# VH-VL binders against q6nml5: the designs that were tried, part 18

Target 1, 200 residues: q6nml5
Amino acid sequence: MFSEVEMARDVAICAKHLNGQSPHQPILCRLLQDLIHEKACREHGFYLGITALKSIGNNKNNNIDNENNHQAKILTFPVSFTCRTFLPARGDILQGTVKKVLWNGAFIRSGPLRYAYLSLLKMPHYHYVHSPLSEDEKPHFQKDDLSKIAVGVVVRFQVLAVRFKERPHKRRNDYYVLATLEGNGSFGPISLTGSDEPYM
Key: E = the ipSAE of ESMFold2; O = the ipSAE of OpenDDE; V2 = 0.75 times the mean of E and O plus 0.25 times the DockQ between their complexes.

## First folded at step 4 (VH-VL)

Design d06 (framework fv_daratumumab; at its last look DockQ between E and O 0.15; V2 from the best seeds 0.00; counts 0 for: pae O 7.2 > 2, placed apart)
Fold by ESMFold2-Fast, scan of step 4:
Structure d06 (fold): chain C 200 residues (1-200), chain A 121 residues (1-121), chain B 107 residues (1-107)
Amino acid sequence: as target 1 above (200 residues)
Amino acid sequence: EVQLLESGGGLVQPGGSLRLSCAVSGFTFSSYDMSWVRQAPGKGLEWVSWISESGDYTYYADSVKGRFTISRDNSKNTLYLQMNSLRAEDTAVYFCAKDYSWEGYDAFDIWGQGTLVTVSS
Amino acid sequence: EIVLTQSPATLSLSPGERATLSCRASQSVSYYLAWYQQKPGQAPRLLIYDASNRATGIPARFSGSGSGTDFTLTISSLEPEDFAVYYCQQYDNWPYTFGQGTKVEIK
């Protein structure tokens, strides 16, 4: 689930932001921005934070950035660092907040994981309730008088399947998870105060 | 309710400049990529530009590259499109659009009403 | 640039009839294709994403299918409000591109 791993990234930064004073700080800030944008990698999951800077190597190139048809001198530095990560895996037991309810399932957010889908087919004994009060009352899933899965409810679930989604043209990745309440009576809605979501 | 409101359109002469704004409400703006899409009168949709959630990455259609600049101010929940060296063929309704939804797809699920830009002598 | 070609340019049909709209890509876009509906004077409305998934609030009569280069939007039984222009769009790679549109008009 959670890990602390050593990794390396090439950090591209405009030369004018490196005025010779504290060059490590601008490079570290750019690295953090790149990790936040990338969100996750296949090997280690979601990036949660940089825990240590190991080394910053020598500039690899002086190529002009032509993406926007603007000319700027770009320097690329190899950076080695330690990063805390979160990798969802089949069989993991997670808790998250229901953010959206559809007639056939719900989307749950657990920390950096935005796409955990809990199908009605994986909610034993639950049934869809279509807005029993006025239209302002949101639809939900219900098992008994006390067990409801609705927007804002925190649910304990097990990861049934994990899919890594790469979008290289955007320099971004994500994870999709299929959730299930099957197999354990402790799975389902729970009550918590405060956010249970760790962000970067 | 979620809303995207474009503004800043109008009549400009060829070679002129104009800045469009898109005011965003009803979702966490800083968490989503945004795009500008335009539509010439009586014609189809044309993607113009994209910006990442933080504003650090941008991409442009070849027809506008070097002339248009997309930017955002996450503290003001506003998306911008700076248009320079305008041409008659830039005449269009300009829509801002949210790049992906909660369900994890990259399609434009929320659109503004559009703002008309007319480039004419 | 990935070119999307929609066919036919115009479908002239009556309410209650089935509409079948085609979108072909010049190269594979996997399943990264969306369909939009646009009525005169309005912004486009997302109907289908990832080739086959219906967006929130979209009636069951709308369905999408296909992958790779060949995609179809089907409206099983046209309602009066369905007469509009329909666009496909790919988001597999830069630049994002739209088809030229198919107009579904009343006969």
Scores: ipSAE 0.623, ipTM 0.809, lowest interface PAE 1.4, mean pLDDT 88
Fold by ESMFold2, look of step 5:
Structure d06 (fold): chain C 200 residues (1-200), chain A 121 residues (1-121), chain B 107 residues (1-107)
Amino acid sequence: as target 1 above (200 residues)
Amino acid sequence: EVQLLESGGGLVQPGGSLRLSCAVSGFTFSSYDMSWVRQAPGKGLEWVSWISESGDYTYYADSVKGRFTISRDNSKNTLYLQMNSLRAEDTAVYFCAKDYSWEGYDAFDIWGQGTLVTVSS
Amino acid sequence: EIVLTQSPATLSLSPGERATLSCRASQSVSYYLAWYQQKPGQAPRLLIYDASNRATGIPARFSGSGSGTDFTLTISSLEPEDFAVYYCQQYDNWPYTFGQGTKVEIK
């Protein structure tokens, strides 16, 4: 689900980056980099963009370096803002591009969702094809002559399950999704030609 | 075909500097964290440093903090380790490793061949 | 830092036997524990991640178990290619650390 939510973060920035400049721009830039690195949170999903900056509080100045160097000094500002977010959920119908094919399934990227796994067990009537004698033939899954799932192919799928993984020491989180093509004729590779699926 | 190829190792005197490179192919380098791991001759493995996919975040083992700098150039698919103020205890084979997998686990799933750094005299 | 202690230091066994390797952490690492195999002159190879999951391409005879502080790698029936040094590694928190290794050698 897409949302717009109010959030707050402590933004750390080197004092040297504030010399002769308004503090709003370098702080906002660092906040964006921090959100892109963190990727997501449990409650709201992936961060899509900051929609409004509400406030920048007074610096805390708790994290100065040991060398007493003004240019190496770390200043920390509490920032309040609103953010557009996307939380994947069971039952969502998404489309994405296949990024990797394994013998037992494929990984699909759908916007900020980098890890959607489509197991071969969830691809009715598909089988794995790999021609080791031909280096030009890439591995793929084949249903019939017109339905192939390979790297670069766009696939419409349904979210079967969602898992959130925290990595606090890296200040990073992720969502992993299990995908399925079962039970709906509109799921599978999307084509502008030769497909019975609607053009969407 | 996935490959990590380290280079830049060699013999240096204590206090010297050396820059290691790791050339990456077979996966989208800019999508993954990377690490350096070293192994002294006849000894076990020691994690050295980590860098995030963007290069904006880094961490170091205490034994190298302040002396080593990890960096990456995503346009060249290359990971670097700048090693300054080298000491005899830095003598090791240095491996680069992919710190995150396609399957969502954080273990080092792909390792390079290693490059030997010898600090003596 | 989190110290990983492996035991035994050396495990002398014959092909076909079961190998049991232990790794103990000085504090909980939850399930963030991997096992690697290393042969002389080679880079480590990932066997087990997240304590109990086999990495892609690893034979079923390798299994991992445990959580928190006590972890076990089991090789159900040793093959000739399994004689090597095995390391555990935690990735729960900085700095990442490895155990000292267990050498599995042919008797």
Scores: ipSAE 0.555, ipTM 0.792, lowest interface PAE 1.7, mean pLDDT 87
Fold by OpenDDE, look of step 5:
Structure d06 (fold): chain C 200 residues (1-200), chain A 121 residues (1-121), chain B 107 residues (1-107)
Amino acid sequence: as target 1 above (200 residues)
Amino acid sequence: EVQLLESGGGLVQPGGSLRLSCAVSGFTFSSYDMSWVRQAPGKGLEWVSWISESGDYTYYADSVKGRFTISRDNSKNTLYLQMNSLRAEDTAVYFCAKDYSWEGYDAFDIWGQGTLVTVSS
Amino acid sequence: EIVLTQSPATLSLSPGERATLSCRASQSVSYYLAWYQQKPGQAPRLLIYDASNRATGIPARFSGSGSGTDFTLTISSLEPEDFAVYYCQQYDNWPYTFGQGTKVEIK
């Protein structure tokens, strides 16, 4: 699901980069970079973008008086902002593009979600097709009705499970999703070559 | 066949050290997070330590922080637990536990049979 | 740490009966909860992960439900081999924690 959340972050910028200008733009840029790098959090999901800058506080560093060493000074500003986020949840209905096919499942990308895994066990009536004799045929899953799940195919799926993978030391997080085609029969390959934008 | 086999347990005096090993087979060891879980005699389960698939991240229970070190050698398909400054309350069967088959899952789907560590004077 | 409280401590039932085990968390763990079965002298066996998903090879008579703070393991019809100790575990936050266990014994 998509949300707009209010967040607060401390943003550190080098004083030498300000060149006497307003710190507004540099702060915003740094904040964006930090969010991009962090990518996601457990509470809010993927960071999709900053929607508003609410406030920029004063520099938190007490050493304001060191007028003589501008080049080495790191300034830290408290920033309040709103951010659009995407948090995948169990039960969500998403669509994405198959990026990799393995003998036991497929990896699907859906918007910011890079790792949605669709297990063969969660693809009722599909079987793996590997034609070693044909160099031209790529591995895929095939259903009796000749529907195919292959690289590049857009698939509608339901989120069966979600894992947040936190990497605090690298400041980069991610979500893993286990996908399923089980249900009322509405899941599977779709003819629509649409975007990877998730929908509910 | 997936298998976890713990070793290294035994009798040790308080303040002593032991190094447990867990040899794994039947799965791609380097792709899974691993944990140690212990069980004191007649007691419940207690999580001890966790290590990421790459070994870059580790977590410890407060009861063992500063004393235990979890590590792994992916080239040898082996998980380790270095236990220093052992205490009587560390007496337990120590289980090696594999994270669930999907990356990021933190439930433990495969367990070893455990190795007994007894800390006694 | 998140404290998991299991109830009842002991459940005495006969084969064929329905068993309902509870696990309550001191704070929300979302659906990051697992159930394990342990028999005497054996390692724990994973039954349920993510609150409601059966692990591979687990019979259909085992089911899990719940989210947030309240979770339930249900055994629809007890088999003789189901008499054991059951533990819940959360893996939402560090440190991982287990419940104290529920013993399912034969009446």
Scores: ipSAE 0.017, ipTM 0.568, lowest interface PAE 7.2, mean pLDDT 88
ESMFold2 (binder alone), look of step 5: mean pLDDT 92; pTM 0.945

Design d07 (framework fv_daratumumab)
Fold by ESMFold2-Fast, scan of step 4:
Structure d07 (fold): chain C 200 residues (1-200), chain A 121 residues (1-121), chain B 107 residues (1-107)
Amino acid sequence: as target 1 above (200 residues)
Amino acid sequence: EVQLLESGGGLVQPGGSLRLSCAVSGFTFSSYWMSWVRQAPGKGLEWVSAISESGDYTYYADSVKGRFTISRDNSKNTLYLQMNSLRAEDTAVYFCAKDYSWEGYDAFDIWGQGTLVTVSS
Amino acid sequence: EIVLTQSPATLSLSPGERATLSCRASQSVSYYLAWYQQKPGQAPRLLIYDASNRATGIPARFSGSGSGTDFTLTISSLEPEDFAVYYCQQYDNWPYTFGQGTKVEIK
């Protein structure tokens, strides 16, 4: 699910990157870099973009003189902003592109979600095709109507389970999803025509 | 062609200083974290230091903290390791390695050939 | 610091045999573990990342498994070019750490 949420972050920036003008532009750039690196949070999901800057507070004066004193003074600013987010949830219907095929399933990428795993056990009526006789064909999954799930194919699927993965020490997070084609005849390979909207 | 080319290694006495460079080509250097990994003669791999895309975040192994400084110049596609107060136990081949990016691996998928640093009297 | 312990230290096998290499972490590293191959005089080569994903260009005979604290690298049928030293590495927490290595040698 997509949402627009207000959040706050302390933005650390080297004093040498602040010169003359209001520090707004460098602080916003640093905030964007921090969000891109972090990727996601548990509460709101993936960060898709800053939609509004609400406030920038005063410098907190937290000087850093570590690493043989070769690093410049660090200034920290509290920033309040609005961010568009995407939080995958059980039951969500998503579309994405197959990026990897294994004998027992496939990995799909949907917008910022890189790890959506579709097990062969969750592909009703599909079977694995390793290498057909006398054909120059890559491994894929195929249904009786010749529908194919292969690298590059766009698939519509439902989220069966969601797992949040965090590495706070690296300031990086992710979401992992288990996908299924069970329960709805519209799930599976799709054509992106007209009314279909791909994730950003 | 993706290539990492280290330089700056050599013989130095204990307490001396040396600066290593790693020239990068074949990928968008400014989009990736970079690391230095060393290997003492006949021994295993030891991670030394890592630096973020723009150089704002740096991390070090405890054995080198306070003595080594990692830095980068994105305009020159070059990674650096300034090594001060060198000790005999710093003797190793030093590899630069491509690290994390938003769109790529978290592991070291591309390595340089290494440059030998010998700390001896 | 997270300590990675590899076993065995040395594995003596013949071409065509299966090699199984273990890496044990002192605390959970989740899936954030890579395997590297190193031949004498060469830089390490990435084989497996995120515990089980083969890196680009790595032959299908290499596979990785495990999560948390116990990880395995399997080479299903050794080729002559596979006799090398293998290292595991965690990137779950700072500092990054490597195992001490397992040497796969010709019997």
Scores: ipSAE 0.012, ipTM 0.519, lowest interface PAE 7.7, mean pLDDT 85

Design d08 (framework fv_daratumumab)
Fold by ESMFold2-Fast, scan of step 4:
Structure d08 (fold): chain C 200 residues (1-200), chain A 124 residues (1-124), chain B 107 residues (1-107)
Amino acid sequence: as target 1 above (200 residues)
Amino acid sequence: EVQLLESGGGLVQPGGSLRLSCAVSGFTFSSYWMSWVRQAPGKGLEWVSAISGSGDYTYYADSVKGRFTISRDNSKNTLYLQMNSLRAEDTAVYFCARGEDYYGSGSYDYFDYWGQGTLVTVSS
Amino acid sequence: EIVLTQSPATLSLSPGERATLSCRASQSVSDYLAWYQQKPGQAPRLLIYDAYNRATGIPARFSGSGSGTDFTLTISSLEPEDFAVYYCQQYDEWPYTFGQGTKVEIK
């Protein structure tokens, strides 16, 4: 689910990239780059965007001029801001686009969530079609009414399980989700009608 | 811990056949997609074929489709590549490689472990 | 099929120098891009997967960046053991394809 949270980060930036002009554009740019790189945190999920800058504090770095030729002076600024986040949780109902079809399931992308896996075991009444009659068709899953789960199709699904993956030494994180179509007749491929208004 | 050991390469005449094997250990074989990737002498890497953990589904490069058959025996922890109607262009070192699975999905088709390779030479 | 084009074909550098290798895809592969290192007579070794993630045991000097169609592998400071051929690979769609390779050689 979506949230707006207040958080603080220390932003490290090379002194030569700081303009004598204001506003603090280089610091904000670096903060945004840091959040995009980190991608997500355990507490709040994926970072979607900075919604407000609260404050930029004074440089924390007390080292002033020990740098020699071929070295850059790094300054560190505490930044307080609000950020819109997306945290997937068990029971959530999400919509996403099928990006990859395998014999045993499909991967769905929902906004910043890249790995939502929908197993064939969680697609009631669907079966895999690997040798389509038409040469224009790609591998897909199909049920008796000919509805399809194929690359490019938008699917409404429920989150069954969530895993947070972290790489602390790289400060880069991700979320992996197991999806299901079980338990609700509205789950599965969606079409653009009045009853199927996209939420995401 | 994880090991992939290839065998079966050799010299064959054009139009001939060879069967390659890759014996694996150190992981649950049936949970992983497996692939064959080849490299002609002095050239780059070319993906040849892939097989699902269950063995039910296979994929082939167009250059080998109809001539090569990938298979596996999960009870023996062994991957196979049956190569028929061999051509001079099939001369290469053949590597077996493991794909990574999340929830058994076959989602990771980058190769985290490779065998040492076995040389196949097709010449008269 | 998706074609991957690597540049330059050969990069001649000395130990301690920075290496930047490019891989461009004929169509978007999202982040489904891996980098491999291969030394003569050896099997390829996975360096980077999902465009940015360093594989287990790979030194911090290796980093990957990019998304969609334009990707880079950077070696911040070359060590003697880094002189090898590097390949990118996409796994967004079948057939999986590799770039032609970039040879990083000593001079």
Scores: ipSAE 0.005, ipTM 0.462, lowest interface PAE 10.2, mean pLDDT 82

Design d09 (framework fv_daratumumab)
Fold by ESMFold2-Fast, scan of step 4:
Structure d09 (fold): chain C 200 residues (1-200), chain A 124 residues (1-124), chain B 107 residues (1-107)
Amino acid sequence: as target 1 above (200 residues)
Amino acid sequence: EVQLLESGGGLVQPGGSLRLSCAVSGFTFSSYWMSWVRQAPGKGLEWVSAISGSGDYTYYADSVKGRFTISRDNSKNTLYLQMNSLRAEDTAVYFCARGEDYYGSGSYDYFDYWGQGTLVTVSS
Amino acid sequence: EIVLTQSPATLSLSPGERATLSCRASQSVWDYLAWYQQKPGQAPRLLIYDASDRATGIPARFSGSGSGTDFTLTISSLEPEDFAVYYCQQYDEWPYTFGQGTKVEIK
């Protein structure tokens, strides 16, 4: 699911931001800002980081706001680079931390993936506990063996479905996945944290 | 402690110009989306404009597009709204608002902190 | 643009009662919806984000639910300080849009 891929982008940057002796650094900085803003693409998933700069081509002449003011000129550079990416796919086995517990399921964060939803219907043998034994405990899901899915617990799960959410007007994208614990006994909590035993 | 402090509001005639400022402290300004949201007397909230942390992406409500310009100076921790060709219907309290940033992954578009607002009155 | 319709326009209740406020979107906004509280003369205050997450410092009596087009803000037992105007806001698509507000007033 992790990959290092070569990709190309046109990077637009104001001439005033260019460093005459180190022009590559401002362009890389702008490229990184563009990727962080975009978050993800359909082809390669989440952008995790730029791993290498391959080339920066010649500038494409852009609009000049004032002919005598170089600071207002916008330059566009074709940039080729390698990027580490994370693309969730159906069947993938992921690990993540529970961030939110609802009565009917939980949201798990796995690296850059914020929206991995684990429905109670996909947690065999678990049941929702709204009123825990201790007033110090928060709502959670629990098995007969007292293993627990609660905020802060790390869970191993399988991706059941993947949805790419494109927001073109914001120039931001995201991924939403549906998770399941069905089909493998190793799915579920991989680090036991807490139980319905009272805290000291 | 997060603080947002607006300034620059006042009385201006139709067709006039005004520049609003929002000075911020208590967070890494360049990591957050910033917006201007206005509220006409006795009315609800209306989003006006938004700018990304880098300043590279700006968005405007149709009612102000072409007349207002949002900008930021990350070195001075200050957000701006340049308002030109003002109309009576632009009369409102203008709020500066911050977008939430979780885990350093970028800003979200809901507003976790707001300034107290600055009143802009457009009348002859 | 995405239109958010809040109902009722005004909700008259007594302290201790449960308040249920509705926000409907003209198209799906997933869970990209926030709720704000505004008292007269004050800035709005974030209550709920991502449809159901409570903001820092917000009491447990406030809860949000829903996804897609239908959202609800619930105040399980009204306190005197909860009488205010409540707005929903979507952040799925530009332009950002707010509902028209629901005023919760003392009966």
Scores: ipSAE 0.014, ipTM 0.501, lowest interface PAE 7.1, mean pLDDT 83

Design d10 (framework fv_daratumumab)
Fold by ESMFold2-Fast, scan of step 4:
Structure d10 (fold): chain C 200 residues (1-200), chain A 124 residues (1-124), chain B 107 residues (1-107)
Amino acid sequence: as target 1 above (200 residues)
Amino acid sequence: EVQLLESGGGLVQPGGSLRLSCAVSGFTFSSYWMSWVRQAPGKGLEWVSAISGSGDYTYYADSVKGRFTISRDNSKNTLYLQMNSLRAEDTAVYFCARGEDYWGSGSYDYFDYWGQGTLVTVSS
Amino acid sequence: EIVLTQSPATLSLSPGERATLSCRASQSVSYYLAWYQQKPGQAPRLLIYDASNRATGIPARFSGSGSGTDFTLTISSLEPEDFAVYYCQQYDEWPYTFGQGTKVEIK
């Protein structure tokens, strides 16, 4: 689900990158870099963009006397802002582009969600085509009506399960989703061409 | 055309210091994570250190923490590795490698372009 | 740390033959695995990323497969320029780790 949520972050920035004329611009840029790097959080899902800046507080390092280290001095600012987020949840209906085909399933990208796995067990009436009749065909999944699930195809699917993956050493998080085409006739391929642009 | 060129390697005695440089061209340097990866003679690859496009995030292998410092100068399109307190086991060819675009949605951990390497020999 | 074990250590094959190289992880790395080719005196070259995606400019004879803990690099028909050392690398967890390499040499 999409949401707009208010959150706060401490933004660390090197003093040499601060512009005295407009200190808010470098701090906002650093916040954006931090959010893009972190990618997602458990509570709110993927960070899609900052929608409003609420406040930038004073440097939390005010009591540190760093006369000899001005060049390498790091300043920390508390920032309050509103962020648009996307949290995948069981039951969600999503749309995405197939990016990888394996013998037993496919990975679909839906906006910031890179790992939505659609198992062959959750593709009713599809079968894997490993040795295509034509040398020009790549491995894919196909029904009797010749509908294909192949790299580049856009698929509408439902979320069965969601897993949050935290990588603390990288300060980077992600979400993994198990997808299904079962239960609704509208699920499945909706295009023969894919797009790398987000649908969200 | 993407190019990465390392320099600064040489012979140094145990306990000594060396600074490696990697000059890059053909891409927006400040947008990419960069890493140093080393290879001891006749051995496999070992990741050493990584730095974000802005230079604000740095990571190190446990074997080099406290001894090596990774840095970059985006105005000069150059990556650096300052190596202090060198040990015989630091003897290796050191490669500069490009990771993910910092603003991209992919992973910065696989290396799409590599420099040709610079040899560091730590010997008495 | 995640340990990657490559097998065999050495493959002795003739041009035109199929090469199959294995990489096994001590823990699941999902699809966060890359393959590199390295020739003597040269830098490694990216072949495959995300377990099965061929890097730009890499010939169709190279293919990657697998997920979780078991990964395979296949060269469908060896060319003279393919005789090299091949390394796998995981990027699911810090620290980044590489396999010890598989040498593909002329019989």
Scores: ipSAE 0.006, ipTM 0.488, lowest interface PAE 10.1, mean pLDDT 83

